# VHH binders against Putative polysaccharide deacetylase (cda1): the designs that were tried, part 14

Target 1, 320 residues: Putative polysaccharide deacetylase (cda1), of Schizosaccharomyces pombe (o13842)
Amino acid sequence: MYETRDLTGNAGKPVDTNPWPNNSKIAVSFVVNYEEGGERSLLYEDEGFETFLTEAGLMPFPNRPVRERSIESCFEYGSRCGFWRILNLFKKHKVPFTCWAIGQAVEKNPVVVGAMEEAGCEVGSHSHRWINYEGVPPETEYEHIKKSVQAIQKASPSNSAPRSWYTGRASLNTRKLVCQVYKDLGLPQPFDSDEYNDDYPYWVADPLASKPGAEDDKGLLIVPYTLEVNDMKYAVAPGFCNSDDFYTYARDAFDVLYEEGLEGAPKMMTIGLHCRLTGRPGRFRGLQKLMEHITSKEGVWVATREQIAQAWSAKHPYKA
Short names: E, the ipSAE of ESMFold2; O, the ipSAE of ESMFold2 at other seeds; V2, 0.75 times the mean of E and O plus 0.25 times the DockQ between their complexes.

## First folded at step 6 (VHH)

Design s02 (from a6 with Y57F; framework vhh_7pa5_2)
Fold by ESMFold2-Fast, scan of step 6:
Structure s02 (fold): chain B 320 residues (1-320), chain A 127 residues (1-127)
Amino acid sequence: as target 1 above (320 residues)
Amino acid sequence: QVQLVESGGGMVQPGGSLRLSCAASGFTFSDYAMSWVRRAPGKGPEWVSYISSGGGFTSYADSVKGRFTISRDNAKNTLYLQMNSLKPEDTALYYCARSDLTYYRGFSSQSPHMDVWGQGTQVTVSS
């Protein structure tokens, strides 16, 4: 069913109170999508193979239900090389990122969760499989959400469940099912990132409440994501051709938001990364340059999405 | 050995009620989603209801929505189906089934993946 969308947001006004610690002018969220091993493949009993967001999209493949080892190896680059290259950069600069991990990918390579925790980074959930959840039965999606949360928690040396949630290609049922799974597991409600519509966190009604604004409505925090400052554009039009295209675009987006922060309108910025895309050496140079640029500025807070969510909630609590 | 044993079936008049039970053994019941499936004479199996492993999420076939309620007691390893406002069309052998819904093969797989079935309990709705 169709509910109305909020087209107004904050009506172009700065927030009345800077939500970021130490009066930071901008909060910067680096997101690393850990998807390798969760993509569609006959190896995983799917009805076909995945070409989305790989160099394999440049090659002609027949529409046949077969395994494509070239495509499989393109994904494997992310888990074998790209993740570690990206992690080492963040360790060198002593700044955190949030990893959104696909549950099946974690099951196949659980060492990545421990490595993230040792580096002081956050592991969030990217659901169980890297698929489009539109049309997936809600019973199946519920179990996928649950298995994803449990896979990440099991792989965590601290036994920590993911606090940040991102599906990407979500169904209309996803948000409510995620909240239901967390409730059923006795876990605190996660922060939802399946929105692309603002440069601030914001609250929506709790999907499990009897109705919006009711006594049982405790709210749900949205921490927006980005398709704009995202390395997926190396593989999808309008596209990035080289590392300088990514760097220049991301730098300009950062500079605009940072300048707005200096003028009294602090915001957040997200940079979306994929292990098999930016983790490639030629593209990785753009991330190195971006990191140097961002860390050279005063009043910049590089934080996990959980830290951003906590800072926002402390200054801007939910009002039913 | 994994085992599911249904009980609570019987003969009831239209508009009546029955409560089915399913006793599970040989596995960690609280780790698995469960379903009720029925088979009427001369028909194939029809999925009736689903309950998540923790009991917080349930779903129902359109034919039984508002009349049937699925529940579970993980401490007792027992699944229940409360059937109200029974109709002659509800006459069937009712099976308890363990569900593995982590597999999804696209649109060709519309049924829950069920890996263990009980023996069934007969429900007859007749005046």
Scores: ipSAE 0.240, ipTM 0.678, lowest interface PAE 5.1, mean pLDDT 89

Design s09 (from a6 with S59R; framework vhh_7pa5_2; at its last look DockQ between E and O 0.70; V2 from the best seeds 0.00; counts 0 for: pae O 9.5 > 2)
Fold by ESMFold2, look of step 7:
Structure s09 (fold): chain B 320 residues (1-320), chain A 127 residues (1-127)
Amino acid sequence: as target 1 above (320 residues)
Amino acid sequence: QVQLVESGGGMVQPGGSLRLSCAASGFTFSDYAMSWVRRAPGKGPEWVSYISSGGGYTRYADSVKGRFTISRDNAKNTLYLQMNSLKPEDTALYYCARSDLTYYRGFSSQSPHMDVWGQGTQVTVSS
């Protein structure tokens, strides 16, 4: 499946002049990553503590097999405070987000799933643990994928399985394993967000098909994600120093895509958020400003990734 | 009581076929990956085949690939091994084994970790 790369896409040509409901000029997907309780810790018999996307930056001697309670405490802020602060903002503005939920994090705090569903948000899966799945045996990764779906479904008051998928730190096997798990569970294929390479959803061949283009190839819809319009940049270099850095960058990205939509090429935009990062009050101001900017504009559709996928698929069905 | 019970063993001629079954009880069968392992006389255990908890991801030892097919019926709590084109070297005591692979310690192997075993069913391939 990854033997070649598609460097062409649509070659810069507009795909559809009106792909979104109500003649909207942009579809905006806010994403909230709910990772708290799924990160590496000796408490979970991992080999070390979490070092990625933390407040601690580069730490001396990060490969020691110890617990780092300060980092764990920062994650706990995300689940105890940051998640709720962000959710309340979305409820105030009456727009939804999609959550990438880690299965183990959901098991340890299941009430967040019901809260998100009641607010009209989509709960997608971020796999079972917040770890690097490259190097995890495929047999184990299969079971993690399945366990995450089951954990989210069990916590769901509507018994809903996640329709949207993002692993992030994935292996070359991940996409096929995800599709296999969904097939084995009798679920429709998820909308896959483990790509960062376009401003539209697009189809790829079904990883489970006998070969691309065969009669058993039902396609897989990719709904691209982002690592740049993403509050992870508070925790990486070069990145955001204060909330105005995040706001200005995200606003400018929105304005560019919105203007392209007004000119006949409506697109989608994703904004990635983490409960423990943007949920901090000083950073949260940037999200508040961005929300005011986006919701003040005419022709903006703030939607879940499932809604975006369904709207796109209705106008652009897969042709094997 | 967590239990795995194999059946379907017996004596067959070279080139023949057998279908092994493994009945599971006392646990949620569909939550666990399953394996077949065999032990030939005078030899240690040899992993034969693996199937994921959902049934759609399988692996086989090179010695049986193309001849054996692992499958499961989660509604009946049963694991199967269809063995075709049997050879004298397939003679062994065949065990059904359960794995819980959701536990990952960071340093992994390519083989499943197995925590519950059946008592085995004898397969003998000879003229």
Scores: ipSAE 0.489, ipTM 0.806, lowest interface PAE 2.9, mean pLDDT 92
Fold by ESMFold2-Fast, scan of step 6:
Order: structure tokens, then sequence, then C-alpha cells
Structure s09 (fold): chain B 320 residues (1-320), chain A 127 residues (1-127)
């Protein structure tokens, strides 16, 4: 499937000079990763505990198959406090956003999906477990994808299946397996966000097609994500130390893309957030400032990823 | 209570075809991946084919690839194995098996872990 790489994209040229509704100069996607309860733990019969993307990642812990309550409680902060703090900010500003929900995290705290929908949030799938899928057998990954979709739909008051997909630590099998699961469940093809290579949506060949460009190739829409404008950098080098680091970096990224939009090359921007990271009060200040900055600008379209996907595909339908 | 019952075996000549069925009861069939496993006389078990819980992802052993087709009907709680171009070496007792693959322990996840088995149906390929 990944036999060739597209290093050219659109060769630095604007793909579209007016791709967004109401002559908007930038589309802004806020993504909240809802992961707490899906991380590795002996409580879930995993072989160890998780340290990735917490303050605990900097602490020495024994490399033993035990539960670490300190780390568990760091994740629990996200579901108990951080999610609600972030949700209330979006509600206050009446700004739409997307949540990437881990299926197991939803199973353990299903009330959050109803809260997301009530707030005007699009609920997408972040697969079933918060793990690296590269080493997972495709048979197991298929069942995880299916279980994630069903867990989100079951918890949804509107009985909605997730329309958008993001794994993060995906395998080379993930894209094809996701499309297969959606087909098997009779659901419309999702939008895939497991790419970081551009600032606008684009099409790839349908992984279920007999071959790229064949008559059965319906395309698959990619809505790129970010590791750059992402609060994970509070937990990993080169890092953010304080809320102003996050705010300044995200603001500058927004300003550059917004200015390019004003000059005839409107694009999209994603801001990645984690409930247990930005949901902490000291870090949260940076998100408040960023929200005020973005919403103060004219010609900015803050939208769910599904809305961005729909706007793009309507103007740029797939051509095999 | 949980039960798998195979049928459709028999004697067939080389180059012939057979369709095996497996009737599942006592559990939500659509939640589980399914496999066919065979045991030839004097041999250990050999995995033959796998189908995902939703039916669209399948795998086959190299020995049967292109000749056998696994399928399922979740509305009827039934698993099938269509066997074409049968060879004498396909002679074996064929078992239907259930796999719960949603449980994952990191690298301890093994493919496929089978937790419920049928009693088997005999396939004999000879002239």
Amino acid sequence: as target 1 above (320 residues)
Amino acid sequence: QVQLVESGGGMVQPGGSLRLSCAASGFTFSDYAMSWVRRAPGKGPEWVSYISSGGGYTRYADSVKGRFTISRDNAKNTLYLQMNSLKPEDTALYYCARSDLTYYRGFSSQSPHMDVWGQGTQVTVSS
C-alpha cells in the first residue's frame, strides 16, 4: 500500500484560493484527545504500566509488571478534571471541535460522549487502546477498530458512529483495516487523519480498491493532523515549559497560516490537545489565550474535522 | 451452553468440492473472529483459515490459498468453508474455532487465540 511516497504534493502552489465557507482565510481544527482509561495498565491485563505523555514520564519508576498509582492518577486527572475544564472553554466560546476518543476510555466513562455531543463536538475514533499498533497482528487490530467504533456509537445519545479516524501510532495495516471495518459495519467511509504531511485535505486511493485508479477506487480523504502544534510537547523534547511557550508557538503557527490565507493561499490548521496535559490549570491558560486570539480574527472558520472534510470534498471531489 | 457444530464433511475425489458449515449458539456470533483448523491422521493441528468478526478480513494458510474460501452469515450464526480443487493432502478432521481477539496484552497478544472448538467434521479426499 505504501510502496511509493509523494514528496511533491502541490509543489508549493495554492491548491485552492477560496476553499472554505464565507471566504474564510483559514480553517481551524481543535482536537481533544480523550485517552484516559485506555492506557497500558496491569488492571487491563497489560504487561506493564504507561508513562508516555504524563508528568510521570520524567520520573524514575521500577521496570516491573506492577501498577503505579501515581501514574494512574495522572491519567485520571484528564477524565475527572481536564476534559471538563476544556469542554467548558469550548462551550463558553461556542466553538466547535473534534474529540478523538479511545474506545476503552469511552467504555469506562461513557458519559463523556454525551457531553461532547451536547457541546457541539464531533466524536471521532482514536482506536480502542492507547498503544502502538505497529507490533499488533492485523487480526487483533481489526477487532480493536471494530470495538472502538461500536463503543463510541453505543455511548452516543444520537447513536452516531464516528465519521473520522485517528490512530496516532498506526501500523502499515491500519488504513486498510479501518476501511474494511467501516465497510463490514455498513457505515460510510471515514476520513483518515493519520498523516502529518500537509496543511490541507487531500485524496489517496481507496485501500479496498482492486488497484489505485481502478473503477472501484472511490478514494479516501485525508485530513492531516499535527505533532507540531500539539500540547504533547509539554511532555517531550524540545518541549514547552510553561503555558506561554505553547501559546506563543501555536499563535505564531496560526498567524503564519492566516497571513498566507490573506495572500491567496488559505489552508487548515490543527491544534492537538490532551485532557491530562492542557487540562491542568497552569497549561490551560495558554489554551484560553489561544482561543481568544483565534476567535478575535476576521475570516477564521473554526470547525469540526467532519465539517472541514465535507467542505473540501464538496469542492474537490475525488478523481481517480 | 456455548456450542459450535460442524457439518458438510464427506468423501470426495481429487479435484472435487465440499462446503463445510459451522452452526454457532450460546454467544453473540458477530462479536467473534472465527477460524477453521484441521488435523490430518498422525499430524498436529494446522490452521487453515481465519475470518474477522465483521466478515471482510480473511486470511488463508499457503497450502489452501486460492482453493478455499471462508465466509460467514452473522444473521444465521453460521461459518462456512468452501473447498475447491481438493487434494488427497486435504484429508483431515476439520474444526470450527472461535477467537476472542479484542483482548490484547501488548506483545503478548498471539494470533489467533482460540477458546471454543467444535467436535469436527471428517473430510476424506481419495479416488
Scores: ipSAE 0.495, ipTM 0.805, lowest interface PAE 2.8, mean pLDDT 91
Fold by ESMFold2 at other seeds, look of step 7:
Formats: structure tokens, C-alpha cells, sequence
Structure s09 (fold): chain B 320 residues (1-320), chain A 127 residues (1-127)
């Protein structure tokens, strides 16, 4: 896998003039990352405390083998307050999001899965821990992937396993391991979001096939994610200084893609959110403004990643 | 009470085959990765093979690659090791071991831990 790169895609040509339900001109996927409780901590026998995407991460201290309660407290704000503030906004506007939930975070606060499910949101998997998997042995990563699926399914009132997948800090082995776990569990292949490279879903060869194009190649649907229309930029450089920076950037990205849709090239857009970041009241105002903007437009489909994947694959099935 | 019980050992000639079994009880077998480990006379333990909890991912020591096959039947709570083309240096006491419950802690240098072991089954390869 990854022996070659697809730098061409569709070479800028429109893929489909009407890929979305109701002649929608854009499909919008809001993603809420639920990571609180899966991050590095001495409580979990990690080597140090978490510094990534935190209030203190703008000027991080050297990694030390101690607990930093201020940082832990900021994560707790995400699970105690930020998650609920965000969920309530989506309920008010009657539109869904996809959650990428960390398995260990779900184990430590399972009530969030039922709350999201009742609100019509999709609960996908973000693997078991919120760590960098590049250096994790493949056998350990396999077990983490399985644990995350089981944790989410156990917490689910409908006993639903996650259909959407995003690791983020993935290894070259991750995609194949995810597919292997799903096959071993007797589940349909997930929709993979560990790509950032297109405004459409697209197919790749099944990582479990003997080789690309073989009889056993069932394909794997990629539903790209984003690191740029993403509230992580409150905590990394170059980043957002205030909620209007987030709002205006996301609005402008929406407007560009929406206008392209009106001109015959309807696409998808993803907006990434984190409970502990946008859940803070000052930053939350930017999400409120964005929601008003998006919901005021005609021909906008706010959907889960599973819904987007299903609509796309129905019109664009894999051809091995 | 967690138990692992190995069976299937015995004497074979070089080039022969044996199939080891390990019966597991007292825990949810399908939640755990499993390993075979062997100890030759006068030697320390040598890891032989690994299988993931779902059965889809396996690893082998270089000394046994291509000759040994690990498998599991989660419905029967049983781990297997098919040993083909046996050599005198395969003579050892073979143990079934359950993977440590502890999660990987974020560093690639973490050693694998095994928290439950069987009593072992003897494999002797001699002409």
C-alpha cells in the first residue's frame, strides 16, 4: 500500500452534476471529535501528559513524567460542558454530525453515545486511544481498533458498530488493519476518512484484496476529512485568534464550494470540531454564526458521513 | 479462574508434524491475543508465534516461519499450533500464553507482556 500516489484524481473535471439528494449543491459534514479521556496521562500509564490541541499547547513545556491538572481540567471541560453545548446546537438546528469517538473516552463516559444517537448523529470510531499510531506495533494497533469498535457498540443503545473511521495520526499499516478488524468482526467495511485530498468521496482498492483489481477486490470508499476547516487551528499555528477567524474561514470555504455546486460541480465539505476547543463559549459563537449561514442557504444537505457515503456509492459503485 | 491447558506434544522424527492445542477457560477468549512460547533444554524462553484476538493478524519468529502455523477457534476457546518440517532444534516445552491486559502506552519500545501461562506440552524431535 502507498507504493504510488494518485496526484491526478479527476484532473479538475466535474464528477457528477447531481450526486446528492434533492438536487443539493453541497453536502456538509460536521465532525465532532470526542477525545476526552483517551489522551496521554500518567493515570493511563503513559510517559507524560497531553500537550496537543490544548489551551497550554500554544507554548508547550517539554514533555515531563508528571500530571498537569490544568491540561486535564481543560479536557474535562470538553466532556462535561463543551460536548453538550455543541450537541444542543445541532439539536436546535435539527441537523446531524458525525462523531469520531475515542474508544477509551467512550468507556469512561458512555452516556455520550446514546445522547448522540438519540439526536440522529452518527458515532464513528477514532481508534481506542488519542495517540500517534505511527510507532505502535501492528499487533497492538489491531487490538486498539477492535477495542474501540466494541466500546462504541457496547455503549450504543441500538448496539450499532461504527461505520465511519478516522485515526488521524495513523501508520502506513492502519488502513489495512482497520479493514482486517472489521472483516474479523463480521462487519461491513467502514468508510475511511484518513485522507485530506479531495472534495468528493472516491474509491480505492480493497486493502485486503490479493492485489488491486483482483477478483477479491471489493473496494474501500474514502470520505476525505480536513485539517484546515477545523477548530484545531485555535491551538496550532498558523491559527485562529478569535471565533470570527474560524467563522469567516469556514464561511468562505463553504461559499466557494457552494458556488461551484451552483455552476454544475456539487461537492462535499467537512468541518472539524473538538469538544474542548469550540465548546468554550467565546469560540462557540463562531460555530453559531456558521450554522446560521449554512442553514440559511437553499440546496444544502447537512449529513452524516455514512449518509454521504451511501448516497455517493449508490450512484458511483466500485468497479474493480 | 483463568486456565490454559496445552496438549498434543510428543515424540516425532525430523521432518515430521505435530499439532498443539491449548484449551482456554475462565475468561472471554475472543477478547485476547494469544502466543506460543517454547523453552528448549538449558535455554531461556523463546517467543514462537502470535495471533490477534480476532485471528486475522499473525506473526512468527524467524526460526519457525514457513513451518509453523498459529490459528484459533474462538467458538471452541482453543488455540492451535501446526508444526511441520520439525527439526531437532524445535525440541522444547511449548507454552500457550495470554496477552497482557495492559494497553500499549504510546512508545514503540514497550515489551509485550503475557499474564497467564499454561503448564506446557513437551515436543521432542529425534531420529
Amino acid sequence: as target 1 above (320 residues)
Amino acid sequence: QVQLVESGGGMVQPGGSLRLSCAASGFTFSDYAMSWVRRAPGKGPEWVSYISSGGGYTRYADSVKGRFTISRDNAKNTLYLQMNSLKPEDTALYYCARSDLTYYRGFSSQSPHMDVWGQGTQVTVSS
Scores: ipSAE 0.011, ipTM 0.531, lowest interface PAE 9.5, mean pLDDT 90
ESMFold2 (binder alone), look of step 7: mean pLDDT 82; pTM 0.824

Design s10 (from a6 with S59N; framework vhh_7pa5_2)
Fold by ESMFold2-Fast, scan of step 6:
Structure s10 (fold): chain B 320 residues (1-320), chain A 127 residues (1-127)
Amino acid sequence: as target 1 above (320 residues)
Amino acid sequence: QVQLVESGGGMVQPGGSLRLSCAASGFTFSDYAMSWVRRAPGKGPEWVSYISSGGGYTNYADSVKGRFTISRDNAKNTLYLQMNSLKPEDTALYYCARSDLTYYRGFSSQSPHMDVWGQGTQVTVSS
């Protein structure tokens, strides 16, 4: 209700024949979702337990306000094992990722932020809780956004606030509230990733402006995310059954975008990962193969979302 | 205003050592990875070394690996490059640069990406 949708984008035209540093033909964004400890649970004073994106989703559970230890331990695998397995792979290959960090998860395990910074990775915000924000009062969501930013900054050895933002299950108020919180905290406007609609970064009107295109409209940069090249498909239909399913799908998506880049239309690509999903040994093999495939190609830039946003905005500044 | 100021260059004999320093101001130094880049006369920039924002991860160009050591002091907003076993081929203007950890399997020899550069300090290795 607050905005119309742009169905045209770039009308199939290349935006720039050389948008990325070092004449790169594709910018690759690996994203690690750090959600464990932020999910719905009676331990966190929620009305029930989480059933989404775990192996426990294969088993029926009663719909009642109780703790389910099987589900709790499935999430804990992500923080205890999966995160570290994934981080070690990126360190070995000397490539970065961007983390979507849930504020409450960071509060319960702050050591992960320092580990990511030490590895040269970006820690972005995934709001405070891993919940659907639709129906949450705006004043409550404002406080969640603020808590998330502060939790990440407090856990950061460099005292860095997150520059990149992703909610996932956002309300209609989320984008404006995020910009308001960053303004109120005196922080630079974040790069917003709550869109899945393009293979390029692009600008939208500043949600805090009096109206789109007004004198006070300084723009907001969108860096699109993905639900398509995402390991969540191990847990949702039609899904991935094994590591080769994930690898083959992600490899093919990379190959298509890489080939388009070689032909004069370099773009960005995102690969979404979850610590408790791809962090499991059997699924992890697919990520190892994908990493080898991507790093074997010339003209590939593996970068944080902040780096991609900065490179894009330097060549394509906002025009109201 | 972002500023990087290099120092510590000079003339040295082959096999000698020098320590370069880079003083950073105008930004939160501890938030950024840093690199050293050099430019020999008549050549383009060559990336030399990288250090993560916290200092726990370092990387080096093959030409300097085992001879150069990058380090930083976040409390003093200072980056260092310890250069040992210097060769005539190390003669160049050395730049401090603000950078992020990034992977380039690219067509350019310059990597990682650098968004802010210092003024440079001259290192001459000769008899």
Scores: ipSAE 0.000, ipTM 0.240, lowest interface PAE 14.2, mean pLDDT 87

Design s11 (from a6 with Y50R S59Y; framework vhh_7pa5_2)
Fold by ESMFold2-Fast, scan of step 6:
Structure s11 (fold): chain B 320 residues (1-320), chain A 127 residues (1-127)
Amino acid sequence: as target 1 above (320 residues)
Amino acid sequence: QVQLVESGGGMVQPGGSLRLSCAASGFTFSDYAMSWVRRAPGKGPEWVSRISSGGGYTYYADSVKGRFTISRDNAKNTLYLQMNSLKPEDTALYYCARSDLTYYRGFSSQSPHMDVWGQGTQVTVSS
């Protein structure tokens, strides 16, 4: 997989047809990562505690295989407080988000899936655990993918399996394994977001096809994600120091893409959020400002990733 | 309790203008997207325009784009439709409708889900 790199993209020109409804100038994808309860911990038979992407990650801790309650409680904030604060904002503005839900986190707090569905949001999969899958045996990763899909579907009042997929720290086997699991479960092929390389959805060959371009190759749709417009930068250097840093950066990214849309190149934009990061009151102010800015503009479509995928693929079907 | 009351219709000659108003009561107006829908004699209902809850984005049917402008005043709980360059084809009963954007997430921009409708106001463009 990935033996060659496609450096061409759209060759720097707009797509032939506006893919978005109402001739919208930009499609905006808000993403909420629901990870708390899926991180590394001795409680889950891991060899240590997680230090990444919390306020506690900046504190000095001895590197020992013990439980760290301070860090555990920082993750718990996301589930107890931050998720609900973020969900209530989206409900107030009557716009949806897509959730990247960790299967184990859902198992530990399944009520969040029903709450998101009631609010009109999409629940996608973020695999089973919040770990790096590089070096994980393919058989183990297959079981993790399957457990994630089943955990989300079980928690869903509508019995809906996730249509959108994002691993983040994926292995080279992840794309093929995800497609295999969905096929084995009798589910429609998911939309894959484990790419960061474009501002448009795009097609790749179906990893389960006999070969690229064969008759059995129906394609796989990529809906790119972002590490750029992402609140994870509150926790990584040189990053964001305050809510205005996040707001100003996200606003500028939106304005550039929106202006390109006005000039005939309507694109998609993704904003990545974490319940324990932007869900904190001081950081949350930046999201409130961003929401007001985005909803103040004409021709903006705020949509789930599934809706964006369906709209784009209807105008740009797979060509082998 | 929840009510939408349209006004501002009437008779006008081709090329004329009218401003429709819709007074909302019994709900928090600023929480809802609002739409205008019309029904011409012998035709089914046709969606005309929609405005988001905060007024930040507006959408128009191709038949009225460039001639009609939708707006709202959340402080007054009122929705407006400014109609310019009216044509005989614009003759219809015009309805104000409340939209919940959680229902309008679809690929199509046509016929958004509407859960409350007004009684309508008649617009007649005579030759």
Scores: ipSAE 0.000, ipTM 0.142, lowest interface PAE 15.9, mean pLDDT 86

Design s12 (from a6 with T58K; framework vhh_7pa5_2)
Fold by ESMFold2-Fast, scan of step 6:
Structure s12 (fold): chain B 320 residues (1-320), chain A 127 residues (1-127)
Amino acid sequence: as target 1 above (320 residues)
Amino acid sequence: QVQLVESGGGMVQPGGSLRLSCAASGFTFSDYAMSWVRRAPGKGPEWVSYISSGGGYKSYADSVKGRFTISRDNAKNTLYLQMNSLKPEDTALYYCARSDLTYYRGFSSQSPHMDVWGQGTQVTVSS
């Protein structure tokens, strides 16, 4: 029903003193969530409109079964303006990011996948819809996972299926269903980012194995994410009021992890971004400052999540 | 000893293609990022392309984007540069270079710091 939680991890000890390529002291993962077109709306036959993680979420709106065009346009800013502003910044600095794309959003605007690939960035899956999957029937969630993978692969000029997986508001069934879909499609097992509990990749038992540690247990790699170094806090408490709040917080988190890396414990750091949030000009200034800060440091590896997963698994293969 | 040996250069007509190779020895090739750098007669060195130690990240100078492709084979300790749609301005001595152990460039640098260089291979684009 419920698996026990590992509260120990590596007991505060460094897992590896040199885990990253070229003796890098920190691996930095920028994640861009591409969600616009996947949110709740009567246009998509949902029961109501979405206010979560927009400017509309900062104001009370009655929950009514109507279309809210003002709210719809808040999401559209992400796909129309914010995505392109963020992409151009990464192109200017010649560093990659991982995009977690909602399948339905990709179906409505497939050009973004080609643009990301041309910029040398990874496209991962953020499932099919930007909804809470708790209480969704497993059969329905299975089809959503499959549709997301297929939508991203179809939009990909290189015909690449997503290797990075993140649902966010996942069900208890999500991890096993994702592994099952990838197996059924004949695709390599993805790595899972629906954990927030460490600053290193780590292995868990394969959800499709007969039991943990069994002969059929091939492991599943976890690449942890963050809700802490995340621009969602422009719309969620404890809030960021201005771009300097985001910049100062993210800079301090980077500095701590970077200093630990210099002292023999190199780790990874993730920065979570949303096209409609950080893509707004005022908030975007904080990302520009952060990028300048991070790229001013030696021994920093800015990488896609797939690159981080590959580097980690090469040095630390699964031990059942 | 640490050594880089380039090959595959030659004379080619405009619009033609060449594939450069760089054989690495004396160090663990898979631990280092690699670059291609060129020097035209009478000019200073110009960075052309970069590849990370695992091959996952690649970047190119604006002058060669869409025409050149960098790749590596860590099992063979070899770096490659596939050069397509060659132009007369691509005429230069092409060097393979090992990047310093730091992956990302510092604030003062437009290119990764390079600590080991090959002897170079000549590419001449003319009719």
Scores: ipSAE 0.000, ipTM 0.091, lowest interface PAE 23.2, mean pLDDT 87

Design t01 (framework vhh_7pa5_2)
Fold by ESMFold2-Fast, scan of step 6:
Structure t01 (fold): chain B 320 residues (1-320), chain A 123 residues (1-123)
Amino acid sequence: as target 1 above (320 residues)
Amino acid sequence: QVQLVESGGGMVQPGGSLRLSCAASGFTFSDYAMSWVRRAPGKGPEWVSYISSGGGYTSYADSVKGRFTISRDNAKNTLYLQMNSLKPEDTALYYCARSDLTYYRGSPHMDVWGQGTQVTVSS
């Protein structure tokens, strides 16, 4: 529990003046969280139901361990309508996203993996269940990680295992367990997105190494995620009230990073989306406007997180 | 039919050793995590040890840590528990269990259990 943190990073200095392919001035990562069917519910034999990131705040619910069909149907909107609306937008613009796919959600609706692959999108893992992994026994979390990877690979028409990883509400053991599962399955080490602290990919020590900097330390690449440019703010304070709030905020964040890129400091930007939030028609308008804004700009690279990770590591290989 | 059959129990004096085995059949053993769980007379079940499906991760209850070693042979569909420095408190019926992670309750949910093998530690 006494893990230290790096508060310095690059100390405000530019990391690279041309890190992205084709002299791109910004790499844009759209992320779609596919969580519906993986949330806590008595339907899945959990001890309670989940209200986090739903319209549940508009209705009072008793704090009792019962099934709440209103909440269940709020999640179902994501898989039934919101996912498909979002996917169709990306297909129309011919740009990809990376999906954070919950393994149990994929098991209950595997057709979404093939649809994303057909559209040129990346399917990453969001672990097996959409829960807080703090307090979950490491042995249970190991098996959740393994089940998630296997569920996604089984649903994949190309038999592809997820290359990118995001837990969100991770335990202190998550990163090491993820690397162990990938090693045990004979898969290449994943790209980890459970950090929110920078606008560039960066390396950390391999959690399976005997110690940081040892001969067996091959590094682990971090591709930072976001809670800032994220539609979860429709559900949390200070929040977004309407689609224009989301659009204006995300547009301004893009414009700042894009302008920095034009001035010699190209970076990456992530935009986080949820099928049951931005997939609703009123909120979806904000995403349509943002997509039009971003794709209208010269020198913008809309890429999967795997593509961003590969481009970064090719120019900046790990040095222990 | 899915079956787990434990063996290797018996009587041993304090400080002695025993090796338990669990033979699995009717399912793809290498796809499942396995646990050892024990039940002493008049007590509820106590989780003892866990091993991941590939064997790369193991864990132990504090009461047995440093004394017991869990291992598996996926080619033989067999789970093992090597028990060293046995104490009278280790006297219990020992069960082999297959872990099912369909739902989370703060510990691995076991969906298939063996019949158990008795371990008695006494002089």
Scores: ipSAE 0.000, ipTM 0.242, lowest interface PAE 16.6, mean pLDDT 88

